# VHH binders against Gamma-interferon-responsive lysosomal thiol protein (GILT): the designs that were tried, part 6

Target 1, 207 residues: Gamma-interferon-responsive lysosomal thiol protein (GILT), of Arabidopsis thaliana (Mouse-ear cress) (q9sv73)
Amino acid sequence: GKSGKVKLNLYYESLCPGCQEFIVDDLGKIFDYDLYTITDLKLFPFGNAELSDNLTVTCQHGEEECKLNALEACALRTWPDQKSQYSFIRCVESDTKGWESCVKNSGREKAINDCYNGDLSRKLILGYATKTKNLKPPHEYVPWVTLNGKPLDDSVQSTDDLVAQICNAYKGKTTLPKVCNSSASMSKSPERKWKLQVSYANKATNY

## First folded at step 1 (VHH)

Design h4 (framework vhh_8h5u_2)
Fold by ESMFold2-Fast, scan of step 1:
Order: sequence, then structure tokens, then C-alpha cells
Structure h4 (fold): chain B 207 residues (1-207), chain A 121 residues (1-121)
Amino acid sequence: as target 1 above (207 residues)
Amino acid sequence: EVQVVESGGGLVQPGGSLRLSCAASGFTFSEWSYAMGWYRQAPGNQHERVAIISSGGSTNYPDSVKGRFTISRDNAKNTGYLQMNSLKSEDTAVYYCAKDYYESGTDFDYWGQGTQVTVSS
């Protein structure tokens, strides 16, 4: 039967500090607590990049971000399963200067390098540009997270806990992971540190 | 408006072959942002990708079907295909196509109703 998994989409860019912290710490909790059993995770590496009329991509943090976004797009295309995708993306985002070690240790070095050094990476990035630019409502900053197509509500701090929001959004028939019923794991959630390091689409907006 | 329609499924005996078709409308496979993939869902299981092809023709398959399945696309006809050979009972599933690797659920606007493949004697 249908499990009714929560659709968790993350729109991000590779050199945004808030995106790095969100991916390493908050998304890590999904896999650490087996919450991935009720979560369908999709990652969109484009973020606040801009697309010109002649389809030139300009990344908010410069060319290095464009290169890492393309590398991560290639990784997402290479692996069919969300755990392998996340493992690679986490490796890169944990140490963006050490990304070559992540590729070397991935077991998919040739496939990733062929994609990254060829025309496929550009095609993938343009796909992510389209998906990111078609967001309704439009994203205001990154990391931008949607649950079942709706942006996370950060106006109420209790609803910012990713784990709690996923648990509350799940409408399927399978047994919930233990973390969904654990007050102890929920009570130790830190303040939303990545919110202090977000990258705004409007550079005039302070954070 | 933008959608895909899967066809070509049916009942086949183990070791048999089927060719699935995916007709796209509202978008074109020749657009450089679109890869095309085939995904399947057996009862009780999550969707899994069984093949993907880029606009340039590069393909990828999981080990479970590699060597048995071949994905192809005809950009002029705006149609994708999945040639399935040496079918096993484990290949029994509803097969779906999508314009992109990440459109892997039946809830996406570009997904069709799927086509049932049953491998049984």
C-alpha cells in the first residue's frame, strides 16, 4: 500500500553557511533517527543563483559555488537512493574545500567526474534553476525547505524543529519512528542557528 | 497540460520481453533541462528508478536491471521507451516515466497513471 511519506524538499546553494549547517546537522537527524523511513527527501542545488536571458548562471558566492552546485547535481543524478545522495552531499558540505576527497571516496568517481566535466552538469543545473524559480511562494532565502509543497513556518519557533514538523506532517499508515514520540529528543533541540547564517535572495536584507 | 502517458505493459511469462512507451505532452524531450527516467512501484514498496537517459543519450541503470533493460528516447516523436528483456517475477510492478530524475512520485504533475507489468506463468 501507499505509505503517505512526507515530501521534504531542500532548495539550497553549496557555499551558504546556513545551508551547510542545515544539511550537516538538521538533515543528519533524519538519517540518525531513521526518520527517512517516512520522508521523501529531494535536494535542489541552485539557491539564489541567477539565470540571464542567454542562460548564463551567476552564483551568489561566485564561481566556486557554481562548481560545487554542479558537482552535487551530478551526485544526485548518479545515486538513485536518498541515503547515498545525502551521504555524498553531507561529505561535501561538511568540508567544501575537501570536496575532491568526497568524490575519490564515493565509489562513483568516474560517473561523477564524467557528468561534472561534461555537458550534463549544465543541463542538470538548468533543471534546478527552473524548479527553484517556479517555487510558489518564491523563496526569500536559502536554505528554503518545503514540506508537502508548503514552506516551513519560522514565525513560531516550535514549528522550526525539522524532526517535529516531519512527524506532524506524516499521514501514512506505518508505525512512526520512535523520535516522533520522544519528548526527550525533542526537548534538547537547539535554537535555530542556521537561521542566523541564511543567504537572502535580496542582498539588502540583513540577517 | 504538462503530462506523460505510459503504455505497453501487460502479462508476460518469465524470460519474456516487453517494450514500454512514454508519450510526453506540454514539454519536449529535446529541451536541454530534461532527462527522462523510468520508475517502478511494486505493492508494499517505495518507488525505485530503473533507468534514466539524459538529453544527450547517456544512460544509467541499477544493478537489478542492468544488462536486461534498455532505455531510449525519440526526441522527434517526443516519446521515451524502456525495452525489458529476460523478465523475472521480481519485475512485476506499475511502471512510470518522468521528465526528470527527481520526479519520482505519482503525485508530480508530469507523472502519468503508469502501466502495469505482470511477470507470471
Scores: ipSAE 0.000, ipTM 0.113, lowest interface PAE 15.1, mean pLDDT 77

Design h5 (framework vhh_8h5u_2)
Fold by ESMFold2-Fast, scan of step 1:
Structure h5 (fold): chain B 207 residues (1-207), chain A 122 residues (1-122)
Amino acid sequence: as target 1 above (207 residues)
Amino acid sequence: EVQVVESGGGLVQPGGSLRLSCAASGFTFSSYDSYMGWYRQAPGNQHERVAIIYSGGSTNYPDSVKGRFTISRDNAKNTGYLQMNSLKSEDTAVYYCAAEVWYDSTGEYDYWGQGTQVTVSS
């Protein structure tokens, strides 16, 4: 059935600083404060990558981004539940140079490596390309977030703004998490504006 | 039960045309999150992609076939097509249809056909 949960889709690329901050800090509020009880999270690791006519993928931040996008696609395939998916993705995005430790500590090293080294990872990435290309309206930058199929309001700049948007979009039958009663009731953390670090779709940033 | 089946292959002279069909059963191409593509494999070579059509009708072709091959999809008939014009001897290969149907990030499924032989020779 229909859950009534807020469908939160994140279109991202693994080496975009704004994407890393959004995943680690903004999405962290969803899982750390049990907002996942009212949220259905889907992650799409492709971002601003390009497809050639031969279906060669060129990533905005170079070959390492393509490799990490593929690794994360395999992780999303490996776990059926959003908590396990997010836990792994958060690990990688918290320290992209230390991704091997995340794989080692995942308990799914063989499944992830089998996916990555086989044909499946490429098929998954091409599918994420299709899903990203089918966005209406088209994404302009990453991280690109949709709530229930609609792009996130451009006024959303902080974690507290995202939390408020999710709380306001929820139309299900369960009691709202306490964090929905007021962003001021959450433990004060420094407000970070991930939109200052976004990667625009029409700019090559392969440095 | 779930499969894709190719048809329309055969022998044709250089400069000729063929239209390949890919019939899907057990799932539908009208899914928003789907793609359908054509791939080929000549003797002794790895497979190569010759066409992809995405949801909404966007297409991609390699330079080797661009302008000669056209991919299309009839969602009402649950069938994909590859129109091949100005055929060359180097187009001789077994042609495969592949489809990927998405339900979400945990429910993707890939389907490959058995292939259909295309031979271009005098």
Scores: ipSAE 0.000, ipTM 0.122, lowest interface PAE 14.6, mean pLDDT 79

Design h6 (framework vhh_8h5u_2)
Fold by ESMFold2-Fast, scan of step 1:
Structure h6 (fold): chain B 207 residues (1-207), chain A 122 residues (1-122)
Amino acid sequence: as target 1 above (207 residues)
Amino acid sequence: EVQVVESGGGLVQPGGSLRLSCAASGFTFSDESYAMGWYRQAPGNQHERVAIITSGGSTNYPDSVKGRFTISRDNAKNTGYLQMNSLKSEDTAVYYCATWDYLEESGYYDYWGQGTQVTVSS
């Protein structure tokens, strides 16, 4: 493409602990550093939900997850820029019980509520359902991350590994962020922090 | 450009039936990324969903019309339908056909018709 930015797609569901950790901590590195200058972030709030023939959405973590997925879908529609989108999603995912405060403090309360309480949120969720179903290869768990359309491999063990993968995938003409030139960005933890809390497809969730 | 045009509205007595049609132009319903729905708006109210049908034929209805209304699509004729049976005075509204491509990465582009008036009264 014209920018060469790394296309980072995150397929997730709002009440998955691993998704919350990934969004708050791992994606936070992209914005806290300067990786957002080389990253095109797209978020898909559907995860392991199921869509029936009657178009009823059943979420892995129950009704509240369906509601928060829809709220986050509306937020993604409300803001055209990834920084604003991420800021709102991070707020909700940092404290899912406090989501109403995130909406009230967003500066877009009416637009989000109109979307959420109207038919638009359902159209958005149907879109995310289809996009998630069309993953090739199919996702096995969430958070499910693709870089330039390819799932992250088993070498990604930590946030530092994710940062290194993004830096290495960038093929654009812009100067790499400082974090890409640091030995710290190439550090590899033997532990998979967020992957230890993933939600697997086709498994019942007890909470 | 993509457009949809509703027809079939009119005045009916309570308990009567109407069939609404939604004729599409600028795209084809055989495009599997396009869903369609019927929405209605009575004076003073916001739009409410009446029925949705996906490209694969899955349907959804709110309790207010479930069992009375049936949504369908004929991809070969590029036309969608809403069969309304056992009409009540509460069904009086302008009915809108909408279609959208939910696979577009740039978001939804909802294509709404101009609406067709349905009046249920004695």
Scores: ipSAE 0.012, ipTM 0.467, lowest interface PAE 8.6, mean pLDDT 82

Design h7 (framework vhh_8h5u_2)
Fold by ESMFold2-Fast, scan of step 1:
Structure h7 (fold): chain B 207 residues (1-207), chain A 122 residues (1-122)
Amino acid sequence: as target 1 above (207 residues)
Amino acid sequence: EVQVVESGGGLVQPGGSLRLSCAASGFTFSYSSYDMGWYRQAPGNQHERVAIISEGGSTNYPDSVKGRFTISRDNAKNTGYLQMNSLKSEDTAVYYCAAFDTYEWSPEYDYWGQGTQVTVSS
């Protein structure tokens, strides 16, 4: 909007290793660097899943991924603020086998469980499916990141590149985080951290 | 309060037609980026997608209703529609309207109606 905050969208699936790395390490720096003051973060837990006409979801990494995607969708519904949303998602994605501990320590266990065990989780996943499938251009792999509705340039491969893109895209009146003026940028080629563990979307020609 | 409200349901004989309406309040379709959908649920069954229309007007239907149902939207009236023709007893269900915000990309801006009953019976 006219506030100038950078719209940072992450399209992901809970059991993709590259998604886990991106959420825990790369997005972690958004909050650790106070970049969240100029960033509007939106998370879309659907990824490469498929949705049938009768709302049956088939996840790329099986039923466990569908369950965690639904849990995370319910958590995102439970908290209106991005910091609380991200804190919960980071907890789950840091140790997907320990997800129950994240729910118990959230202070929102009842709301999350009511959503997950009820009809609401299906409605939330429908929303994420629709938004993911409406990507223009279509996503090719996850994690899939857009800034202000545009996919990241393929040359953006490191956390420092992502930070720089967010800083450069900001057009608002909020004071820039100190990292935006940092001279600590590396002159060496960026590492392809999350890209080495991405989950590719199925292409029609692969079947 | 932001909400969507369905109307137009009722009792109809097999082979008949009904037109459902979905009125939105608290936001507008005129230049708001919303996709709209119709979903249904019969007793004892899970929810089923019936029709989707994008902000740009593209539509999608499952094979069970394709050629019989038509989804449309009138942004000036802030209303979505589902025209149902050649109705079958299997179409008996509660029909729900949903609006999905495509601009903000957040489920907090997704809205679901309370449902309207459609019964196809002699």
Scores: ipSAE 0.000, ipTM 0.199, lowest interface PAE 11.8, mean pLDDT 79

Design h8 (framework vhh_8h5u_2)
Fold by ESMFold2-Fast, scan of step 1:
Structure h8 (fold): chain B 207 residues (1-207), chain A 122 residues (1-122)
Amino acid sequence: as target 1 above (207 residues)
Amino acid sequence: EVQVVESGGGLVQPGGSLRLSCAASGFTFSSSDYAMGWYRQAPGNQHERVAIISSGGSTNYPDSVKGRFTISRDNAKNTGYLQMNSLKSEDTAVYYCARDSYEYLWESFDYWGQGTQVTVSS
């Protein structure tokens, strides 16, 4: 890879509380500290959903989760750049009931709505299903995070831990963000341990 | 080193038939969750999907071609097909096949071949 950037893949589902917090707060720190300059972020909105033999998707938190996963898949297709993708996904995940405002304020309302109301959203979700199902090792819960194709270390439980792992994984030649050189530059006041709010793959929900 | 090559296009009169082929080379077939589709682009229009097939054989078509077009695949030959019957002038377009990742708008184009021209004219 010419960039040497850390490949950060997030496998998630839109109505999982731990996924919402990870996206809004933990990934927010990546953009807040310019850590995005050394990070290639990819988002996979499928999570613990199940795919039947007739290609029917059943989401862990019910039909509303399937709808929001499809909306977010359409947003990811609409924007090729990670900053625009993350901005939209953060908006929706910050207030899932207010998603319509995120679409209206996106500047891409027609493209997102055409994708969502057409047949493209289903095709995108099937692609995310395939990528999620092909995880090796299989995911055990969501949010499920891989760095350069490897699941996060079991010791990573907070935003500070995630930042340190990204800094340590970077192999490129560009200047590191300041946060990689000093933990004192990171505020611990708003920090949460996102791993304590995960949704496990083997547990059914109905909301 | 994945290649996708479309063939079988040509000039045909309204009401005629054509069979398009999509030959994949340089790779093994993807898992059962990967779909293969046929897309077309007429002058002045964006790409539109005309057929999709799963590895299990489930198909979907837009109303404009439903009942006239049939998509199929031969996994042993790494080849997909589009049988086009009762062709109309509005079917005139360059036809493409795709089986790459559909996560991002631009990524699917990396696996699109040069396409095959279909012209329906009297």
Scores: ipSAE 0.000, ipTM 0.126, lowest interface PAE 13.2, mean pLDDT 78

Design h9 (framework vhh_8h5u_2)
Fold by ESMFold2-Fast, scan of step 1:
Structure h9 (fold): chain B 207 residues (1-207), chain A 120 residues (1-120)
Amino acid sequence: as target 1 above (207 residues)
Amino acid sequence: EVQVVESGGGLVQPGGSLRLSCAASGFTFSRYSYAMGWYRQAPGNQHERVAIISSGGSTNYPDSVKGRFTISRDNAKNTGYLQMNSLKSEDTAVYYCAAKYWSGQTYDYWGQGTQVTVSS
C-alpha cells in the first residue's frame, strides 16, 4: 500500500497448539521488537473448520474451538487497531480455559459479549470462512502465514527467519526497526527451527 | 429446504404429559453451530420463552415450567425435544421450535408451531 507496510496474515484456529505457540511467542516478538510499525497484521480465526452446504460450521477441535474462534472474531471487530486486537488474542491464546478473565479485563466486555451472543458473530465467522477457503494456494495446515498474499517460503523455519522476511519485504520510507539491522547479521550458531504442533487440513481430530 | 419442523402436540388432560420433537432438515445438530429453544404463544398472550438448550447442552427454563419441562437434544438424530410433565391449563399454547447459530436473541430458523391443549 502507500505506507509500504508488510501485510502479515495469520490463518489459525483457537485450540491448535501450534497456533497458540505462534500467536503467544512468535507474534509477541514482532510487537516486542517494534516490528509492528512496518507490519499490517490480520488474523483469521477459522483455520481448518469445515462449512457445509447448509452453513453448519464444524471445527477441527470441537465445539469449544468454534466458540473461541467466534469470541476472537468479535474482539477483532471491537478494536480498530492491531495492537489492541493482538493484546486480547494473546490473552485468550495464553490460557484458553481462562478466556472469561480476558473478556472481563478487556474494558470492552459489553461490546464483545453483545457481538458474541448476537447475530454478528456468525456473520464474522462466515466471512473468515470465505477468506480462508479462498486462499490460493489453499492452506495445508495451521498456523498458515502469508506475507503480502504469498505463503511463507519453505526456508522460513524460525521467528528470526520471519523477522528477516518482513524486514526485506518492507517498501516504505519510515525508519526500519533496529531488529531489521540485527536480523541481517545472523550468528553462525545453530538456529532454533520451528517445531510447532501444526494442525493439518482435512485430517479428522481424535480426542 | 433449510427448516425445523415440530411434532408431538395434541390434547391432554391436566396432569398429563406430552413430548414435542423438533426435526432439523437442511442442516445438522451433529456439527457445531446451533442452539435451540422452545417458545409458546396462547391467544391474547405475548410470545414467551419456554426452554433453551445450548450447542454444548446447557439448559435454561423460566420459573413457570422449571421442574416440569425438560429440553434435550439428540445430535445423532438431528432432533431436539421438549418433555412436558404435570401439564396445566395455563400451558395451552402453540409451541414453536427455533434454532440459532450461537446464543444471541435472534433465531435463524423457526418452525410453524404445534398446538398443545390442556383441557378436561
Scores: ipSAE 0.000, ipTM 0.123, lowest interface PAE 14.9, mean pLDDT 80

Design u1 (framework vhh_7uia_1)
Fold by ESMFold2-Fast, scan of step 1:
Structure u1 (fold): chain B 207 residues (1-207), chain A 120 residues (1-120)
Amino acid sequence: as target 1 above (207 residues)
Amino acid sequence: QLQLVETGGGLVKPGGSLRLSCVVSGFTFSSYAMAWVRQAPGKELEWVSSISSSGGSTYYEDSVKGRFTISTDNAKNTLYLQMSSLKPEDTAVYYCAADLYEEWGDYDYWGQGTQVTVSS
C-alpha cells in the first residue's frame, strides 16, 4: 500500500473469551488512538477449528462458533473497508447472543444472509482455514496476532504494549499518531492482560 | 506502485448491457484476487463480485447473479465485469479492488471508480 501501514493480522474464533475481549477492548483502542491511520487490520475467523480430510470443519466451542465464524467471514467479504468490517465484528463480539441485531442494523442484511445461507460462506471459511493452517510459526492459541507477518512477542499482554509494537513497526515517512511520539496521552487505567484468557489449540471447551 | 484504473461506465437504458474494465499495473496480475464493489448515491459500499487469483472461482452478490459475469485476461492485466439486464437499482460508482492476500473482504488496493447510470 502507498500508506506504508503496519499489517496487523488477528487469527481468532468467535466464541473464545480472550478473542472477544481482544477485539472489543484492545482493537477498539486502536481506533480511539487514531492508530488505524498507520494500521491495516485483517481478521481471520477460524482459530483453533479443525479441518478433516473430507473438509468438515469442527470448531473448538461447537457448532455455534462455526456459525458465527461463517457469519463474520461473510461480513468481512461484504465490506471492503476495515472500519466497517471492524465495526460489524465488534458488534457481534460484544454480544454474541445478540448477533442478529448486528446483522439487522448493518445495512447489508440481504448480502450477509445470502452469503451465510449459500455456498460462499463455506468457501470463505476454507480460505481462512488455509491461511490459519499456513502460519509460520504455527499458532499455539487464540487470539493469535501477527505484525507484518511476525507473531507478537510473548511480553505483549496489554493494549499499551500492542500500541508500542505497532508504533515501532511503522517505517513510513508520514506523521505518527501522537501516542507514538509521547507518553503524555497514555492511559493510566490498569491494563487488561488478554493473554490470560487465550484458548489453546487442541483444547476442547464447554463454556 | 500498484494502480487500478476502471473504464467502461456510462449511461444505459434498463435492460441494457455494459462491460466494465479494470486495468491493473505495477504487479503480476495473477497474484491477486479481484473484486467489483459499487456505491449508489447516499448508500454504503456494496460488494458485487469476486474472482480468485487463479480465475477458477467466481462469486456474486445475489441481486446480480445470472446478470453479471466477472472475468480476467491475464495477458492484458485486465479484470472485466460484463453486465446484462441492467436495472435502475444498479446505478452506482463501480470500483475495482485487489486482494493481495486473498483475505476475503479486505481489499488492499482500490481504483478511482467508474459511474454507471441506468435510466430511461
Scores: ipSAE 0.000, ipTM 0.156, lowest interface PAE 10.5, mean pLDDT 80

Design u10 (framework vhh_7uia_1)
Fold by ESMFold2-Fast, scan of step 1:
Structure u10 (fold): chain B 207 residues (1-207), chain A 120 residues (1-120)
Amino acid sequence: as target 1 above (207 residues)
Amino acid sequence: QLQLVETGGGLVKPGGSLRLSCVVSGFTFSRYAMAWVRQAPGKELEWVSSISGSGGSTYYEDSVKGRFTISTDNAKNTLYLQMSSLKPEDTAVYYCAALGYWSTKSYDYWGQGTQVTVSS
């Protein structure tokens, strides 16, 4: 069981530059620093997409974003473990035009392609749509991060800030990863006024 | 013409059970993925459950896992949703849907809906 771990949920869309940066840089450091031992990471690839009254999906960055969201949903279904899930998602988000290479090098290309080219990917996306639309409070932009069900302060701008919040949220009885002892004490990052290149929910598609 | 007709809704007490049925006509049933979608008063449409055309793969919204079971009877061209341990939060109009593939021109078909009310 994963009881006692910090629940870190990321609501995102595949072609949002801020989402790409957060996934590749900020989440990458969590796995590098062994924070994954106290963290349950869940990824929700839908973001600011819209559902019509007949459940037609329209993605903020056009149809390519919808296709990559579906591909990533299939990957999340294919692997039961968060490390493998994250590794694939990071590959795609590091170079979205090279996604075919990520699939071919995944070791799960048949399962991913069967899901992606079939009806399963649409069912998964509709599930992520429901979870994203049921957020309380509603998301205002992406990447949208919740920690144990509560939105993170929009002042989180670096891996060190995210690391510190995860460390402070852990209430389990096992010893904290070494990074929790180091990051809490060592650095005072200067306050920066510039934030991740986020995508706001009320912005039109660029298609 | 594809047609979906839902039945089985009604008033039930919390903790009770209902079985919804959707009779499908106008197409080869096993070639479509089927879904149940609900809409509570004043709220957006919420996907509840889906089943593959073969009936072998089922998917559920987290809030209904372990309480609802989706199934098909290909000989009767009928989709079912067996609902147990019903809660007031399950009160909604339930729609049957035939889901198209993910593409630039996805085609989805909807039924008329059937009302489920969970109250004492």
Scores: ipSAE 0.000, ipTM 0.180, lowest interface PAE 15.2, mean pLDDT 78

Design u2 (framework vhh_7uia_1)
Fold by ESMFold2-Fast, scan of step 1:
Structure u2 (fold): chain B 207 residues (1-207), chain A 121 residues (1-121)
Amino acid sequence: as target 1 above (207 residues)
Amino acid sequence: QLQLVETGGGLVKPGGSLRLSCVVSGFTFDDYAMAWVRQAPGKELEWVSSISGSGGSTYYEDSVKGRFTISTDNAKNTLYLQMSSLKPEDTAVYYCARESYYDWDTEFDYWGQGTQVTVSS
């Protein structure tokens, strides 16, 4: 059966500044308020990376991004629940140079390290590569967000923040969280700060 | 030269206590997390405990929680592992290690020589 919850997918890469800001600030509003009660969050740490014909991964921000994406993939495998997943990813993305402290504080250091140092991390990243590359329509930049399979409204004229868009997308029959009728859902910004620091996908040309 | 030197190992009876020390040179604890890692005879390396740099956050493997305490004395450039309620299963060579924030090929970039802890009656 269907949960009725809004399916929120984030396609990102760990060293993209716009992704860091979106994860820490915008996604934080989901878990800092009770919006997570109507939201199914899924995170896809691959972003604009490229996969060669021999399955070699090349990350947009270099080798350290590939390694941090793999670490985050392992964390997502380690926790079955979105609150624990988000808590860890938020920690790492708040200070990517201090990521070891996030692992040490996680209560899952052995599981994360076993995954990261073994074959599992590569298999997870190849899975995220497949899911990211199969987006319809294809992503143009990261962070790339979909609500119920549709890209988030990125028009210049859109003043709705993430909270308002999730509240509006919810079609379930339960009572909306209080945040949907509060100042948090009514607060609108003409320009989202993370949009100023997006990482654009490599564009193929037919010429 | 960058060095880590462990001392304090020895033979103790079950239920006993030991304090391991690791004197570091060539860097400060403000910039690096430090760890204790052990290796029992015929076994793989096992992480035991870590302490983050500034702020002194501490972390422990589940089997040692409540029995071991990691700490630093920055003025003496010394990392400690206070071990209590020791069990035969704690018998291992204990290594002091520096955690690398930038070296993804290994979790630890510098190691001490190790100090033997033997727990037996």
Scores: ipSAE 0.000, ipTM 0.105, lowest interface PAE 18.9, mean pLDDT 80

Design u3 (framework vhh_7uia_1)
Fold by ESMFold2-Fast, scan of step 1:
Structure u3 (fold): chain B 207 residues (1-207), chain A 120 residues (1-120)
Amino acid sequence: as target 1 above (207 residues)
Amino acid sequence: QLQLVETGGGLVKPGGSLRLSCVVSGFTFSDYWMAWVRQAPGKELEWVSSISSGGDSTYYEDSVKGRFTISTDNAKNTLYLQMSSLKPEDTAVYYCAKGYDEYLSEYDYWGQGTQVTVSS
């Protein structure tokens, strides 16, 4: 049967400042407000990377971004539940230079490292490449967010606007989180800071 | 080698039921959206139903909603379509397809198909 949960997909790249802000602050509200009870969160760590005909991945922010994207892909594979997935990704994205401590404190160090150092990480990244490149419409920048497969309206300017859209999109039979009935889910707020730090997909390459 | 093998089709009377199966190999089944699509004689391919990579979200074409149920057995790499209250207009070759999400119309690695005929 259809769960009725809102499918919230985030297409991102690990070293994009706007992606870091969105993950840490905006997505944090999904768990802070218990919105995870009505939300199916999927994370796609590839963003604006390019895939050559020989399957070489080139990341927009260089090789360190490719490394962290692969690490996060392995973490997403390691945990089946979105709460654990988000917790790890938030740790890395809160301080990308301190990622090793996130792995060591994860309780899944061996599984993550085995994935990262083996063939699985490349297969996962190629899967995220396919999903990201086949977006319809194509993404224009990252973070790129879709609700039930549709890109977020440019009118979404705040965390409260995102919360309201999730609440309004829910078609299931579960009791709505209390935030969906509060004034916060209907209020309009100033534009989100991450909007000023997006990474555009069609940016000119300076080589 | 990527392979999709559809079975379970046949001749059935209006109001009857059939269960289609698709066994997949050569890729990680649970990483992809799976779909059933059909083609009636002289018509274009028509999307019937899709199921998410985890098997927890399902979507249906309006004409089959409430009559067909899509499901997966990820451990067996098998996709199913349980068809009930079949109508003559459901007569078609049914194909198993690998896709990317429920909103894409494009799928790859089509199987050979299985014929469903609904006739008195």
Scores: ipSAE 0.000, ipTM 0.120, lowest interface PAE 14.0, mean pLDDT 80

Design u4 (framework vhh_7uia_1)
Fold by ESMFold2-Fast, scan of step 1:
Structure u4 (fold): chain B 207 residues (1-207), chain A 125 residues (1-125)
Amino acid sequence: as target 1 above (207 residues)
Amino acid sequence: QLQLVETGGGLVKPGGSLRLSCVVSGFTFSSYDMAWVRQAPGKELEWVSSISYSGGSTYYEDSVKGRFTISTDNAKNTLYLQMSSLKPEDTAVYYCAAGWEDSYTYLSPSEYDYWGQGTQVTVSS
């Protein structure tokens, strides 16, 4: 009765270039391959934002990031399945200035807008803040990825590295995706190295 | 923030049925994965069943599969556990629990963020 799927949690912020690259390209491979069959994806749009004692949220890349984080939180609440959630988030993160088009073409425009324009979006963001701030060990930068609750090894810098880690973490009884039987390598990885564009938690940035 | 109140427990004979209810207040349960967890006298917490925040996925412990059904009523912010073909081994305090959209929470009862007070189910002749 256990799922056995690899729990992949992504802690991110919407205007971080490394987060955009990770979501669009690296997570895209999970859905483009058959890897999603063994992966349970959870997205946490808060990242390096800060909470004051009166619960005011200050985002690393300014107020526009707070607004897009809230939009994405509302989208994640709206869809019951990870494929629909990821499809929307990928749309927004592929072109953050074109986010309105993503909402209009989503098939969930009213639900997303009702959430975003109401009190619910703030409550969702405070929930993501709590989950992000309670990370043990604390995140050092974003995108911050955990597999089954453990941060990715520092050697994981490419899509092939991520794929190999997910394949190795799977303990379920279903047939492994075909990509897990390929010659995935920790060396000679694709040149999409999202770690070169991470946003560090100890860096103050005003936009 | 989130409060859970269970009702519906009681004394029932083997082979009987009971429906447990959990009313969620303070926040909508559609923001949380919901679960039923039980504790028999002198034993550890045992996960019984979970339902995703979307209501699209349900999971059951092997010993209750086919006998218990978990469901939600979104209009009433209520979680249900319909129990049938009850056995003496089902005697326990049943807790309603909520976790923040964590699909793996049903594998570890200790990871739920919010708990109800529990309702006693006793299966005896």
Scores: ipSAE 0.005, ipTM 0.205, lowest interface PAE 10.2, mean pLDDT 80

